# Designs tried in a protein design chat: VHH binders against q9uj72. Part 10

Target 1, 324 residues: q9uj72
Amino acid sequence: MFCGDYVQGTIFPAPNFNPIMDAQMLGGALQGFDCDKDMLINILTQRCNAQRMMIAEAYQSMYGRDLIGDMREQLSDHFKDVMAGLMYPPPLYDAHELWHAMKGVGTDENCLIEILASRTNGEIFQMREAYCLQYSNNLQEDIYSETSGHFRDTLMNLVQGTREEGYTDPAMAAQDAMVLWEACQQKTGEHKTMLQMILCNKSYQQLRLVFQEFQNISGQDMVDAINECYDGYFQELLVAIVLCVRDKPAYFAYRLYSAIHDFGFHNKTVIRILIARSEIDLLTIRKRYKERYGKSLFHDIRNFASGHYKKALLAICAGDAEDY
Key: E = the ipSAE of ESMFold2; O = the ipSAE of ESMFold2 at other seeds; V2 = 0.75 times the mean of E and O plus 0.25 times the DockQ between their complexes.

## First folded at step 1 (VHH)

Design f08 (framework vhh_7qbe_3)
Fold by ESMFold2-Fast, scan of step 1:
Structure f08 (fold): chain B 324 residues (1-324), chain A 120 residues (1-120)
Amino acid sequence: as target 1 above (324 residues)
Amino acid sequence: QLQLVESGGGLVQAGGSLRLSCTASGRTFAMGWFRQGPGKEREFVASISSSGGITYYADSVKGRFTISRDNAKNTLYLQMNSLKSEDTAVYYCAAGRGPYYESTYWYDYWGKGTRVTVSS
């Protein structure tokens, strides 16, 4: 039983896994007069996503009920969001987060940026299918309807999932760097289009060469140049793409630090990143977080979250208990 | 690690002027000023790009305040003119990697603040 091949995650397959026993324990925890939240945390945060799906199937077979639905009925607040979030296959969780970013009060542009700037072609394709399956709506059409301008155009490009992969061309990198340099000096619609096409469509390996050439030509870091030449959500999206290309775990560490240290803990962002990255690179994200900010992610979650919600986030983070 | 130290706060009469400074212990990119009045949330005042070429202002301070920086000295400035009683607040210097937004979300480092009191 393999939940994923990512050794840089914090959640791994449980040994001696028994989905029927886990389903029975969860049923008892949820159907009791006083919900056993510690039991929910101890089981769901210590099973990989594939194992949680098997538990959900066993729960349905045993009780004739939906585990996610029962948790949403019995739990409240952010703890509910964590426990329910763990029960989603990754593409469906991305689809869920994107739907609620667009269908709530206002639009959560930072959620759109985070997901669409960071996901691979395969992940984009799978989330589009999951979105259509879950909501009977086209993800591309909803993004188009909820956004506008160059921000919209850039998101529409990313959601196609057609980024080049693998092959590098140093001569083209030098040429693309010159285009980016000109785009930062002449901010026409055509230049914004050329800039987004380069950042959205070139491979990560190619873009690293482009950024190096850009620094050689301009004397400036790519992020600094974008920050000086553009504004609004378009600027934020372009910066997110560059940061993901350079060091995707460092991008998520940055997002987590910002979410935790804003006025009011930005719960939805912390929950989403911890869950989405738990089987991919959350261990590397923890390392980047500590290197960048001097304190561990574990320490900051412990200080800003409380109760069973805190216990759940710390269990997913699986961090260093030596921080005080 | 990176430290930001604000200075220049004090008591000033309505219609007067003050200049705030913020010195960073190392290189910074996007920088901004935020303020927090009594019993209020921290609100955006102004932000400035890495080079100093691009600036943004809250509507409440446009035309009255000017943000600037001296990268050789790692120092950020806020020139405050035509001060009003509603400008009374603790003013915070902030540094981030991200864009020039009004949200505290984009700023990783903060000073401890400098107090500005505008008497009527």
Scores: ipSAE 0.000, ipTM 0.119, lowest interface PAE 19.3, mean pLDDT 85

## First folded at step 2 (VHH)

Design c03f (framework vhh_8dlx_2; at its last look DockQ between E and O 0.70; V2 from the best seeds 0.00; counts 0 for: pae O 2.9 > 2, framework grips, grease 33.5 > 24.2, SAP .777 > .668)
Fold by ESMFold2 at other seeds, look of step 2:
Structure c03f (fold): chain B 324 residues (1-324), chain A 122 residues (1-122)
Amino acid sequence: as target 1 above (324 residues)
Amino acid sequence: EVQLVESGGGVVQPGRSLRLSCAASGFTFDDYAMHWVRQAPGKGLEWIGNIYHSGRTFYNPSLKSLVTISRDDSTNTLYLQMNSLRAEDTAIYYCAKGRSYYDFWSGYFDYWGKGTLVTVSS
């Protein structure tokens, strides 16, 4: 009677964990003339985030030094971004990525979409708290000021973290599907508002019913309909929401494939997804990636990344036996 | 099948030097980083340092002025040279074999010696 795919990450709590010894080995790797980058990888990619926090605490206690600071000083480029990123608690990592998405020259809309379309109510609440504590800014206000139009309105609904939970009503699903179909036919501002409010506010279970009823009414898949009806970042965000409702690991597989192939290996996106999903569903994402695209995620990372950066990404991703 | 045997421990006077050995067998010694770890009475394990096949060494910052690690790949032997010993250096000293990069199983080391006791006192 259990339904569904189990999801699994690739990084688990290490057995026989000794944070003091880990901190000593990291001290040896970071505080000498040279840096033992392989030691950093072998420790930090082989501990869960909670264990990494204990290592950082032990490092500070023993040496009076900030582990993240020492890594930022000794490391460079994308390898630094991976190793430092592994040391963030998950809510703070999301807050960090959103802050930098909005505070550069422009706005990284794909980062906003990826995080806000995929996170649960609890994750959104925790990232808003982390954002406020870390940056002394209100996340919702920053999103409002950096975005516009229906794209803004949709992000503002998502960032409230108030999606309905545990709600299903098959009769309402048919009504909601009719509203979505009319929105694709008429495409007024009011219809766009009604469409995004349904997608942002209904529970995942209710939306799956809605999408089935939409196909019954229209003969179209919901993603295909959105792609035909809308464009720009609003369209991309609506598609991301639908994909996350339908199969969140498959959404991240799509994002990784796009980051590797469509953007010429967009390092920030690959790093973000691997770190953020490593303890949640990255193994499941790997399975979806190979199933849909034919080659393993491991293979694609090996082909496009290099050096210790590649080694770190591959350690987080892990591979099937044939990848090695 | 893997065997690591430490030797050279014993009672030494403060201020003196001591050289420990670790004889390795049952694996390709050249393929692995080798480590020294110690455990003082009533304390947890303390990592001393490691050495790669290349000769590169890394040391616990708290101990690096005390110790030198070396290896002889022709005799499959790991060494720990300790200088200016103090009473607080009293411990059981272990050699340990590192893991390879492609092992999916987490952990620090896959094999340990039984250790050799070093007592620094009168």
Scores: ipSAE 0.452, ipTM 0.817, lowest interface PAE 2.9, mean pLDDT 90
Fold by ESMFold2, look of step 2:
Order: structure tokens, then C-alpha cells, then sequence
Structure c03f (fold): chain B 324 residues (1-324), chain A 122 residues (1-122)
């Protein structure tokens, strides 16, 4: 995590990488009547994203075919979503998930929260570019049209990708904490605006000081205060921001636990987090998961998923030996 | 312990057919997918195809009309039937053993045979 802990993913560049042979094996798996799903798993979960892009290029060069397209034709359901998702460059995967969160009937607010509350300035700028190139649309305009109220205003602030970075100011932290406390007490539109501006724009380092000062002023934890003061998706978004500032891997561990255990196995959320964090901090997320919930993420996936879908998720999760 | 021995190579005329064999020992043959790979002179490795214990087969799309893979689990033997051979099919042909599902390793093959040379020449 940020507090000096090293974060690490579960998928690394494969040594002795041979994209031509990988492409040949994937061609065999996909271009016949039958599909070799085990081959897809054994190759695609064991290469980093950059290597997967080289495999797709080799596949196109050799066969004149689109690897993702061939997979979508041969595969179905959640297994298709995992295999296809692995083939997206990270900014495009975020853009893809946001597009589908907003495209259909109803909006998947939890997807918007999870992505926009957790991504860095650089990641947000790259996903905006990918969104424009892929969908010929402006991400900010789409968020504006699909959301409303203070929830929208907060998302619109996050999607700018302009969070401050730099040295902390303890006197300003005390002032910011006073503003946050007043916002919880008064709950006016202007106070909600000031609250989200602080949470979206101050650096992580400054916000940690602010949260400490908030505890000093109110005697209350920041998350608990938000839960008492607000409701709906605005409240959930504010909580997500605070949790990401404190311990981003723990936030994702919480999200995974909820997705696995609340009202059945929520496939889209599990798939999204495993893929998006696989090369960033998924190993650290696994450790937080075991620390908090007593059972490893690997154990829970093994118990709640099935078939080749389970095999793919377990391969991305990469075991649980380090979680003890 | 694990041993894979290819045989059946040699000189053959264009247009003819040839069947290669791979004798396997030192492991439970029935539990693993088996593969054929070849390397033409001065070229890189080319995956030909595989076969699972169930009998399901998968082939490099560039070769699927030319080859058939089969296995005899009672004799621990893998076969490669090649038809309508051309000069381009001149290569060393290797038998390879796949890895288990729980092996999250970046490669695909545990063990390789020594290879058998096929030369397609008039």
C-alpha cells in the first residue's frame, strides 16, 4: 500500500516468450469447430498485457484474423468476458467497462464509483483518450448525461484527473477538516460541494492529515461520519474515495468480498477487479483479503465459481501461498 | 524418468504420406495432453497440434488439412499422420508433453523428445 508497503500484482512478463508459437496454439484452439478452453487459459493468464498484445499482432499477421473477435465468436458467458477482457490494454479496459456501465438501460453506478474513485491522474487521462478513440464520445459528457446531483458533480471532478500532488500543509488540513465537519452538520448543497471538492482535489498525503484532524475535531472516523450524514450513491462514492486514500488494496479486497458474498457471486465486479489489478496490486489485495476475512481470495473463488470460468479466475489470482 | 522417443522419419518423395510415432514412458500417459512441434532448417519452432486423453484434437490452422494426430493409450504411443508432403515439410519433428492444470507456469510443455528428421526430396 501507499504507507510504505510494497504493492505487487500476480501476472508478470513471461520469460522465454514466443508470440508466434502462442498465436499458433491459439489459432488451433479457436479456428476449428471445437474450442480448446484450457489452452486459452494456459496462455493468456500466463502472459502480461504487453505480451498479449504481441500475441494478438502475431495472430493477425499469420491468419488475417482478429483474436478478440475469434474468442467472442467461440466463447460465451463469463468465461468469454474474462478471456476477452485480458486482451484489452488497461486504459481501454477501463473505458470499455465505463461505456457498458452507462450504455444500457439503467446505469451501473458501482462500476463508475470503483473506477473513478480509485484511478490515478495518469490512468484517468489515458482512459479518457481510449474512450474517445474507441467510442467517438467524450467520457465527461457521457457521465454528465447519465448521472445527476452531487453524485454527478463528484464524478465530474474525479474524471478531470487533476488531483493535487505535493507537500502537505498541517494548518490547511485543520481548516479542511473543519469544512468537512460543518458539511456533515449542515448538509446543504453548498456544503456538499465544498466536501467533494476537498476529497477530489487534495493530495492523498494531505487527505490523510485531514482525516486525522477530522477525528480530532469530531471524535469520529471519517467513513462513519459520511455514513451518518449522507446516503445513496453520493455517500457510497465519498466512502470509496476515503477508503482508496487510506488503503487502496484494502478497498479492492472489500469490493471483492462483497461481490463474492453479497446476494450471490457478482461476476462482472470480480472479473473487472481481477483483470484491472492483476499487474498492479492484486497480490497485495489478496493479502488484505486474507487478513480481513480469514479465508483467502483463492479459496473463495474456488468455492463459488465453476468450470473453465473458475479455472481462469484462479489462474489470474495465482494461488494463496503468500497470503499466510 | 520421463522419456519421449520419436520414430518413423526418413526420406520421402513429395506427394506421399508418412506416419510418425512417439513412444512415451516415465509418466501416466493417459493424464496428459500430447503435442507435435516441428522445426524446418533455419526456421523457428512451429506448433503442429495436440491431442487430449479424451481424443479431442486441435491443429495449427496452417497445417490442419495436412495432419492428423492420434494416440494409443494402451501402448503409450502418440502418432502424427502427414499427407501430401511437400519440400516445406522437411523438418525435425518433436513430441512434447503438456503440463497439468495447476501448473501456472508460462511455458506449455514439460518435456520434449529428441526429434525425428523428415526429409521431403525428389
Amino acid sequence: as target 1 above (324 residues)
Amino acid sequence: EVQLVESGGGVVQPGRSLRLSCAASGFTFDDYAMHWVRQAPGKGLEWIGNIYHSGRTFYNPSLKSLVTISRDDSTNTLYLQMNSLRAEDTAIYYCAKGRSYYDFWSGYFDYWGKGTLVTVSS
Scores: ipSAE 0.567, ipTM 0.865, lowest interface PAE 2.1, mean pLDDT 90
ESMFold2 (binder alone), look of step 2: mean pLDDT 80; pTM 0.815

Design c03ko (framework vhh_8dlx_2; at its last look DockQ between E and O 0.83; V2 from the best seeds 0.00; counts 0 for: pae O 3.1 > 2, framework grips)
Fold by ESMFold2 at other seeds, look of step 2:
Formats: C-alpha cells, structure tokens, sequence
Structure c03ko (fold): chain B 324 residues (1-324), chain A 122 residues (1-122)
C-alpha cells in the first residue's frame, strides 16, 4: 500500500547558476551561419523559469538583443515552439497559448479546455492579468466572442477563477449528486446550467464527495454518465473538469497519451503540457502515465518526435534509464 | 584522470599576437567539445568560445573578431589564437572540457585546467 504521494516537477533551479556566462554561451550559439542547437537545449532545459528570465535579462544587457526574438529567427517548427515557450513566464505562457488558440481561423477548443479546466484560481487570475497586459484585450470577452452555447457558459464560469476553497459538506454533497443525476436524466437547459455551476464552483474535495454520492445514486461513474448524456465540446469540457478534480496529473497523462497516439499527432499539446507542468507536477504526470499505459512517457516521446525537437522534449521530461 | 594543461602565457606588449595551447589527456579528446574561458583580475569568468570535434566553432560575440579556436585531434591539443592584444585582455586563460550529450546537468564545462596567465603590458 502506498503511503502518501506528492506532486513534483522535473525542472529545478540549477546550482552554481551563472546567468552572465549562460548569456555569453547562448550569444555564441545564436551568432553566425549555424545555430548551436545542442547548446540551447543544454542550457535552457537545465534552468528553472526564474533563472531563464535572468539569462534573458543578461543577454539583453550585454548584446542589446531580445533572446526570444533571436531564437525565433534562427529556429524553426516545433523545436522553435519548445525553446521559445520555455522563455515565457508561466502566466504569460498560458495567455499566449489562449490568444493563439482564438486568434487564427477557427478556435482550438482543446487548448481552451486543457488550460481553463486545470488551472487554479491564482493561476487564472495571473493569466487574465498577463493576457490584458500583453494583448490589450479582455480574456473573458475573447472567449465569449469565439465560443457559444453551454460550452461558452462553462468556460466563462471557469475563467472567473472563483472556485470554492472552503470546507466539505457531506449533506450538501448528496444534494449536489442528486442534482447531477437529474441533469443527466432531464437534459434541459436549466439542468445543464445547474450541472456546470456545481462542477465549476464547488471545491475539488467537495466534488470528490459528490462523485462518490453520484456513483451510489446512479450506479454509474461520473465520466461514463457525462459521455452518455452529452456530446461535443461541452461534453469534453465536463469530462476534463471531472478528471482534473479526481487526479490532475492523471488528466495530463491522458492528454499526453492522446496527443501522441491520436490522429493528427498534436505537437502543440505535447509541448504545452511539458512546458507548463515542468516545474509543477510533470514528474507525477510521468508516474501516472506509466501506471495507466504501461510504457513511460519518455519512451513514447522518443518514438513521437525526432531531431533536436525530440532532444528538447526528452530533456524537459528528464527521464532516466529506469523508465521504460 | 582528466588532465588539461595550458601553456603559452606570459607578458606581451599591446598590439602583439599570442597563441595558447592546451594539452589534453585522460579522456577521448575527439568525443568532446572544448572551451576557452578567461578571468580578468577582479572580474568573473568570461566564456571565449568552443570548438566541436567536427571543427565547428562558436564565439562570445564580444570577442569573435579577436580570437580563433582550433584543435589538433592527432596530438590532443586545443589552441587559442589571440590577435591585437590590449591591456583588457590581461587574464588567466582556462582550457575546459565539454560534457557529453548524455550528461548536460548544468550545461557548463566539467573539467578545467589550472589556467595560464597572460599579461598585456607595455
């Protein structure tokens, strides 16, 4: 029996950190005809985000140049996306990903779901501020204009960043479970609204009680019930919320597995998750991935990607010889 | 036992050229990038540049026009050619061995020589 489990990332502050020397070595790597891509990887994946910010500052001070801009000029394709993404402060990276999910032709609903269903109140608050500062736009207004229906309404609730963080109430959990069960039976607009209000606003610990009571009442798992009752992006968003409540690292493991093995080979999803979770829970995500799918995340990335793109992803994943 | 021994330092007049050597032993020289780093009196370490076994070189942009790095894999020797020396080039010059591609835990060179002093003075 497992006693206690903590969440942990894969990237930590480097010891003996020298941002001036790092900036000098990156300057050398980015100057001239050829780029030293291995040097970029060896430095940037081996520093935490706070240290990377200090490197960028030193680079600008020494050379009068923007490190991110210089990397974008020299690099291409998915390798560029990884290396540039590592240089964003976390709230700005989330804002950046949401902006590009909505700005182009169409909307990348899976990006919206992944970010908004998984972020904490504090992360959402910081992301909204970064979005406003960087793009001179209101995140909520952009979500409203780019989405519709109950999918929109659920995203709009999540982006408020006001999920309850208070005490559990077992009596209320039974009542909430009955409301969810009735919503699966009746499927009216009002029932869908009550369902999304419960899933978006109750605390994680309260929702776990609610899901246990739902199983007792209905004899069904909550995810299975949602899959039978609803469809489209609304259904996918509701499932993402439930999975994040149950086991957020396992949700990200599922997303990574799907992105690696589903049609389309969703490189943006793999890059986004590895970067965004690298200092939070990526090590825990690796554990859940192997437990659920039998192969390590490291193994699947090695077969998913190639070249320096692969090398960068594997460095962020930080697997070792024990991972299969 | 990895050993890196720099030589060729000394007192030199401004405007002159100087060639430093680094004799390497205790590892397969051909398998690793090699670096030059210097430290002026009272200042921090300054990365000069590196060279891969392929002969590819990369330089600190502030020094690129002043230095040339080369290597001779048949004699396990690393070289630094410096031209038009100025007083600001007075420093201890270190030869350093790069890490393998599979051991990049800090990104910094892992073995360093003791250095050779270059003094640029009239």
Amino acid sequence: as target 1 above (324 residues)
Amino acid sequence: EVQLVESGGGVVQPGRSLRLSCAASGFTFDDYAMHWVRQAPGKGLEWIGNIYHSGRTFYNPSLKSLVTISRDDSTNTLYLQMNSLRAEDTAIYYCAKGRSYYDSSSGYPDYWGKGTLVTVSS
Scores: ipSAE 0.439, ipTM 0.829, lowest interface PAE 3.1, mean pLDDT 89
Fold by ESMFold2, look of step 2:
Structure c03ko (fold): chain B 324 residues (1-324), chain A 122 residues (1-122)
Amino acid sequence: as target 1 above (324 residues)
Amino acid sequence: EVQLVESGGGVVQPGRSLRLSCAASGFTFDDYAMHWVRQAPGKGLEWIGNIYHSGRTFYNPSLKSLVTISRDDSTNTLYLQMNSLRAEDTAIYYCAKGRSYYDSSSGYPDYWGKGTLVTVSS
């Protein structure tokens, strides 16, 4: 096993796990007017998602109550969003975030981009199933109705969850790179279609070859070329795909930095990424964050958040040995 | 060295009341939440409740009307008052010390007394 490219989360299965005792302590913590918020944090951020599901089952069995419902009633503001979010199974959390990104007036395109550009085929399949079960609606139909143009076409390709896997062909990589280069030069609707089909359908390994060949042909980095050639959410989605192919933890580090520093602290984005990546690659995301921005993610969260909300986020982030 | 010594256990008739004590030493008692936990014969651990320095208490919802936790910080003593005892309350009762916030451990109390046996029978 090689440590240099190994991804790692920050939340693991707790040893000596006792879901009955956890449920009892959570039951005590959830009082009418006053709540033991520290107890909630100490338990829920120190269990993996599978263990949290078992706690919710024990809570229901012992007290006849819905743990998520009790937390939503007793808690408020962003702290509520963190604690409730931790209790969603991962496919349902993605479905929940997509539903609320499209529900009501306007669409949160960056939420759609962050989820659909970064998830694997298996994750997309599971989130579509969760979306249907939870909301009695079709995810693809909702994306189609809420978006338009080449942005829509690209999201619709991603949400199919049919990206090629494990395939590489250097001759095709050179041809695909030429198509991408021409698409940046001519910018017709057909060129945009060809470009997004390559980015959505080729395997990550093939796309890395394509990006290398694009640099060879054009002398230009793929992200720089997209930024120069296109605009709007189509451009942002294409960049997100490229960044996820190259270094997915670095993409999330970039998104976190932007969410913390650009136009104020964007709570929803920070919460979503920390929860969704906590058992996958959040530790690796922290490393990329510090490498690129000089200060740790932990430091920036501590500086910009407050109260029990801050304590919960920091517990999920789990700290950094070189915090400054 | 942290020491927690429970006392006040014994045989009690159903319907009666009993008060358990826990003498604490070896740490700054006022800085920590304290817990009561019990274990019936052949069963798992059951959390009863906790109390903070402020006097704020939280109870297992199944037990909240049956028990009262209190503390006397001047004598470093934790108390458990139990009323209307039933045969199902027969258990070993443990006093336990809470952990600090952000400890990477499981969030469970980290130091436990040896326990005191309470038997409820005719």
Scores: ipSAE 0.489, ipTM 0.844, lowest interface PAE 2.6, mean pLDDT 89
ESMFold2 (binder alone), look of step 2: mean pLDDT 81; pTM 0.824

Design c03n (framework vhh_7nfr_2; at its last look DockQ between E and O 0.28; V2 from the best seeds 0.00; counts 0 for: pae E 19.8 > 2, grease 26.9 > 24.2)
Fold by ESMFold2, look of step 2:
Structure c03n (fold): chain B 324 residues (1-324), chain A 123 residues (1-123)
Amino acid sequence: as target 1 above (324 residues)
Amino acid sequence: QVQLQESGGGLVQPGGSLRLSCAASGFTFDDYAMSWVRQAPGEGREWVSSISYSGGRTYYADSVKGRFTIARDNVKNTLYLLMDSLKSDDTAVYYCAKGRSYYDFWSGYPDYWGQGTQVTVSS
């Protein structure tokens, strides 16, 4: 059967890949008087994650040193974060980001939302295993201890990684839509629970039917209804779930736009999305970004960042304004 | 099918040494990174050490660095953990774990685990 949900990344396996030659060039770039940051960019952003892992292995064999460690010693600030982030296997990168979102004083709720609302069952399973093995902690227990209320309950449901797949029941979609509409009108704790249970557990395919029936019943778009009914991180998480169900690349375009234009210059969010989506749907995200915001993602990154940090982000984005 | 069988555990004195082995079968051993993880009673699994497919790269948890040595013999399809300067805190069941691929040097999420071997530091 024909798949209509095709998406594309911006980073692919490099042809004629030679990990030994790449490791030699990185060694030269890192061992000289001045670090050749352009060489780091030209190699690491032009290899897929699997190829980067082979480069790191060759580097260790040749020099007896850890490539990531050497880069962290030579590099600083956000450029270091980009280069180090590229060297994480995807499940470990998600685990790393969640760990640091919850570590210490405070919690980065936007990071929790972005990762847990958007990942598939398989990705969540791999992330949970990576978290446990890397940090000797249980991801679910850490989320529970660092969050509260309906926000916590919703994250705890998502992190189970047990969303229904391929399920479609049009009659139930009408019933679920009525429940969601009543939840927006009554706004009790029980209604919040019913709402998040539907959004977390129904398949994407089923939820699209539910959202259409919700609009038929209420005359209102689901995101607009949630924004009017709820607030805080619970509201933001529910919106993230709905946006990911509808058009996940558009959700990430929205997150990038917000991170670039919001006060505080949310560099970590920009770095995380570009790296995490580079081999999945970043090209599709670029298209949604230009469609919605009028300017290309490339243009906005050029104004957002500077120096080698900018060069690295633009290389991952893969193209200038004309290529969108 | 993948089989990992740990051995070499036992009761040992503080400051002593112990050599763990893991016999691997059911897969092409030198295509995969390998790890040791441990679990003390009532605690989660703790990553101890990892080694790349070729043995060219090794990684250690801070708690064991300088005391433990991971090695592999790709001819014998065997993973080793040489444990020196053992402490009471090293008491745990030690598991041999298979990585997902030969480039999985950022381990923390192995594909398969063995049955484990008990290490007890007696003091």
Scores: ipSAE 0.000, ipTM 0.124, lowest interface PAE 19.8, mean pLDDT 85
Fold by ESMFold2 at other seeds, look of step 2:
Structure c03n (fold): chain B 324 residues (1-324), chain A 123 residues (1-123)
Amino acid sequence: as target 1 above (324 residues)
Amino acid sequence: QVQLQESGGGLVQPGGSLRLSCAASGFTFDDYAMSWVRQAPGEGREWVSSISYSGGRTYYADSVKGRFTIARDNVKNTLYLLMDSLKSDDTAVYYCAKGRSYYDFWSGYPDYWGQGTQVTVSS
């Protein structure tokens, strides 16, 4: 009704839900040499995450087996990643993605940026607890050990989950905008520290005022200024923060477009975003994607993915060539 | 109206055992994950253990793992904590906590908790 920032997902609670029947169907699909992959898709993409958790409980009760484990044994490649990923509670999925971003050879900085720049205080607190529970490690300590420089400092600030909420002060916004403008001119360690502290700690509402004041004093858009002033993962993280403050669904549309076209269909990024946003704002992300890029997200997935992997992604996307 | 009533606390010697109960009413008990949380004098609340809505999965803090057992009876709408090998560090008020959903493991944000039951472990 009174929309301005109204968002909507693509996956909803299924009516007439029967977790025992669903678990039986999944058990049948997973037994034997050949797996009925269409059955897996038809069930798991058509239940919300809460319902999937009840299915996993019923499956364990019925067969004495772990559903995720059984799917990993029978499935392969990116299809496995989609189907297994759907079975994670949202905080644990974020924790899982962060863990694997840091445990491989090198670090997947774009995964860290995408998750930590976009999650709310509540989501960050929940993912930290899930990370501790699942991996017996402190998320903040792992980020500290796997990253460095101002990139590390910015991630460490975000992962505290302490962004101010409800604060707005127009006089402070003008002062903060002047600090940001000077940081683009001087580029000292102290200026970079002040800049990241403003972007990480001020409320979204306050930052929109700051960005408006920055435009007023510099004549330049904040993202353009960051792109011209800084480089590397620090620059990418700062841009991600600004984009999330302005229009989070548009940020994810940008990430998806980049993952599909700039990276030659970066599967992990596409899978992560579709799963993580499916019950939050994926429908809104689809709308932003078509508005900005001319073709629908559904169209691009259909053209660049194949097989049961494509079917699963399209089922989560839930649109067609004429997306909303 | 959600109501959680803990019982079974008391004074016990180190190495002893105790069984806590939590009677739940005012909500559909078997739709929700449940937890035990404790608070020692002068400290914040500490998560102890959680159990899924069906009882199929259980989780424990490292400090109690192997000594405590969480269980639930969805017919009687009752949550249990079986405590063995008790230590002086286990002295606290123990709270039964209801999560917000099927899978809401304890993170410091429970929907409701009870009045608590005192457990004291001393020589």
Scores: ipSAE 0.000, ipTM 0.159, lowest interface PAE 16.6, mean pLDDT 85
ESMFold2 (binder alone), look of step 2: mean pLDDT 84; pTM 0.856

## First folded at step 3 (VHH)

Design A1 (framework vhh_8dlx_2)
Fold by ESMFold2-Fast, scan of step 3:
Structure A1 (fold): chain B 324 residues (1-324), chain A 122 residues (1-122)
Amino acid sequence: as target 1 above (324 residues)
Amino acid sequence: EVQLVESGGGVVQPGRSLRLSCAASGFTFDDYAMHWVRQAPGKGLEWIGNIYHSGRTFYNPSLKSLVTISRDDSTNTLYLQMNSLRAEDTAIYYCAKGRSTSDFWSGYPDYWGKGTLVTVSS
């Protein structure tokens, strides 16, 4: 069940929920003379994920048909991706996105980075199980076969889901900071391994102390040091980890901004983040986005998307152009 | 204040037709989708269908051949035409207004009338 006590999401459990009536409206929307895309948006973006699962069950019971299958048949383009994405439980949606990142045209390394650098131990464990169940493949084995080098080694560590929790040690933080500084200066394979092990295995609380000590001894921000000393997807993965440790909503705000502006309107990334974070921290992501970029996420989505796709993204995002 | 007043209910014999009306006031009627929903005694809500400002209609697949929804924006009135009434059509019939926002039309029912009772006796 994925509805409940999410701190700062934009989608909440609907009061007075009636899955039978919702299923009837979706049946009418999909089996009329033409598709009622507005009704699909209004229902699916205003129910939490657990409620969407209940609607799909009512739809199957009442009409003998699969809701997601009917939506795939009636919808197209990015709008199809949004509506279908909403119908996945979160671990299965993560598994789905990872599988397509590796089995599509080439490898989508930025998708691998985003998911594996940002998910908690519990989320990693659940996505591994969902991936195995859905695709009959081992997630770790697919990552290994699709990636290489220190990038691969770092992803393999993250996918274990064995990050330390709730422990802090100021003396060890000072020592780890020295190791990170030396790794940025020497840049050998051994140093890259030591750096990877620290960033992937220490708790978030511990790493915040490490980053503070690193700033004290080096006079440089951890992200700036990584950007100057490393390159490629290994660099991008290390930066993603640091940003998630510091402020995970700010990391997602950065990813959304880059998908919309800096790196050419990467629709899949916008869809994935909005859906995946809608019941967790999307409201906080919106706040960080406005604070950093001066414009609301709503404003930017409204300007780059169109049609029902735009309506769907704005409904998930919520708020308005003058808010955050 | 939004007001929706259903009328046209009553006792009707099986096999006959009946037209229900809903008089709307307190909002810009022609900007909103309108719905018909019913509730049979001791049962849950059943969505009948809706009509958008454009005149496009969508119906519960179980009821599509039995009902027609229409609207008259000049009189702020919504209609439900029912044909070949059966005892199972006995229910309270509700007129409902869809949500809307300044940026896009939501369409989902968010305000309901008090309902009108239709009793089909055999």
Scores: ipSAE 0.592, ipTM 0.866, lowest interface PAE 1.7, mean pLDDT 89

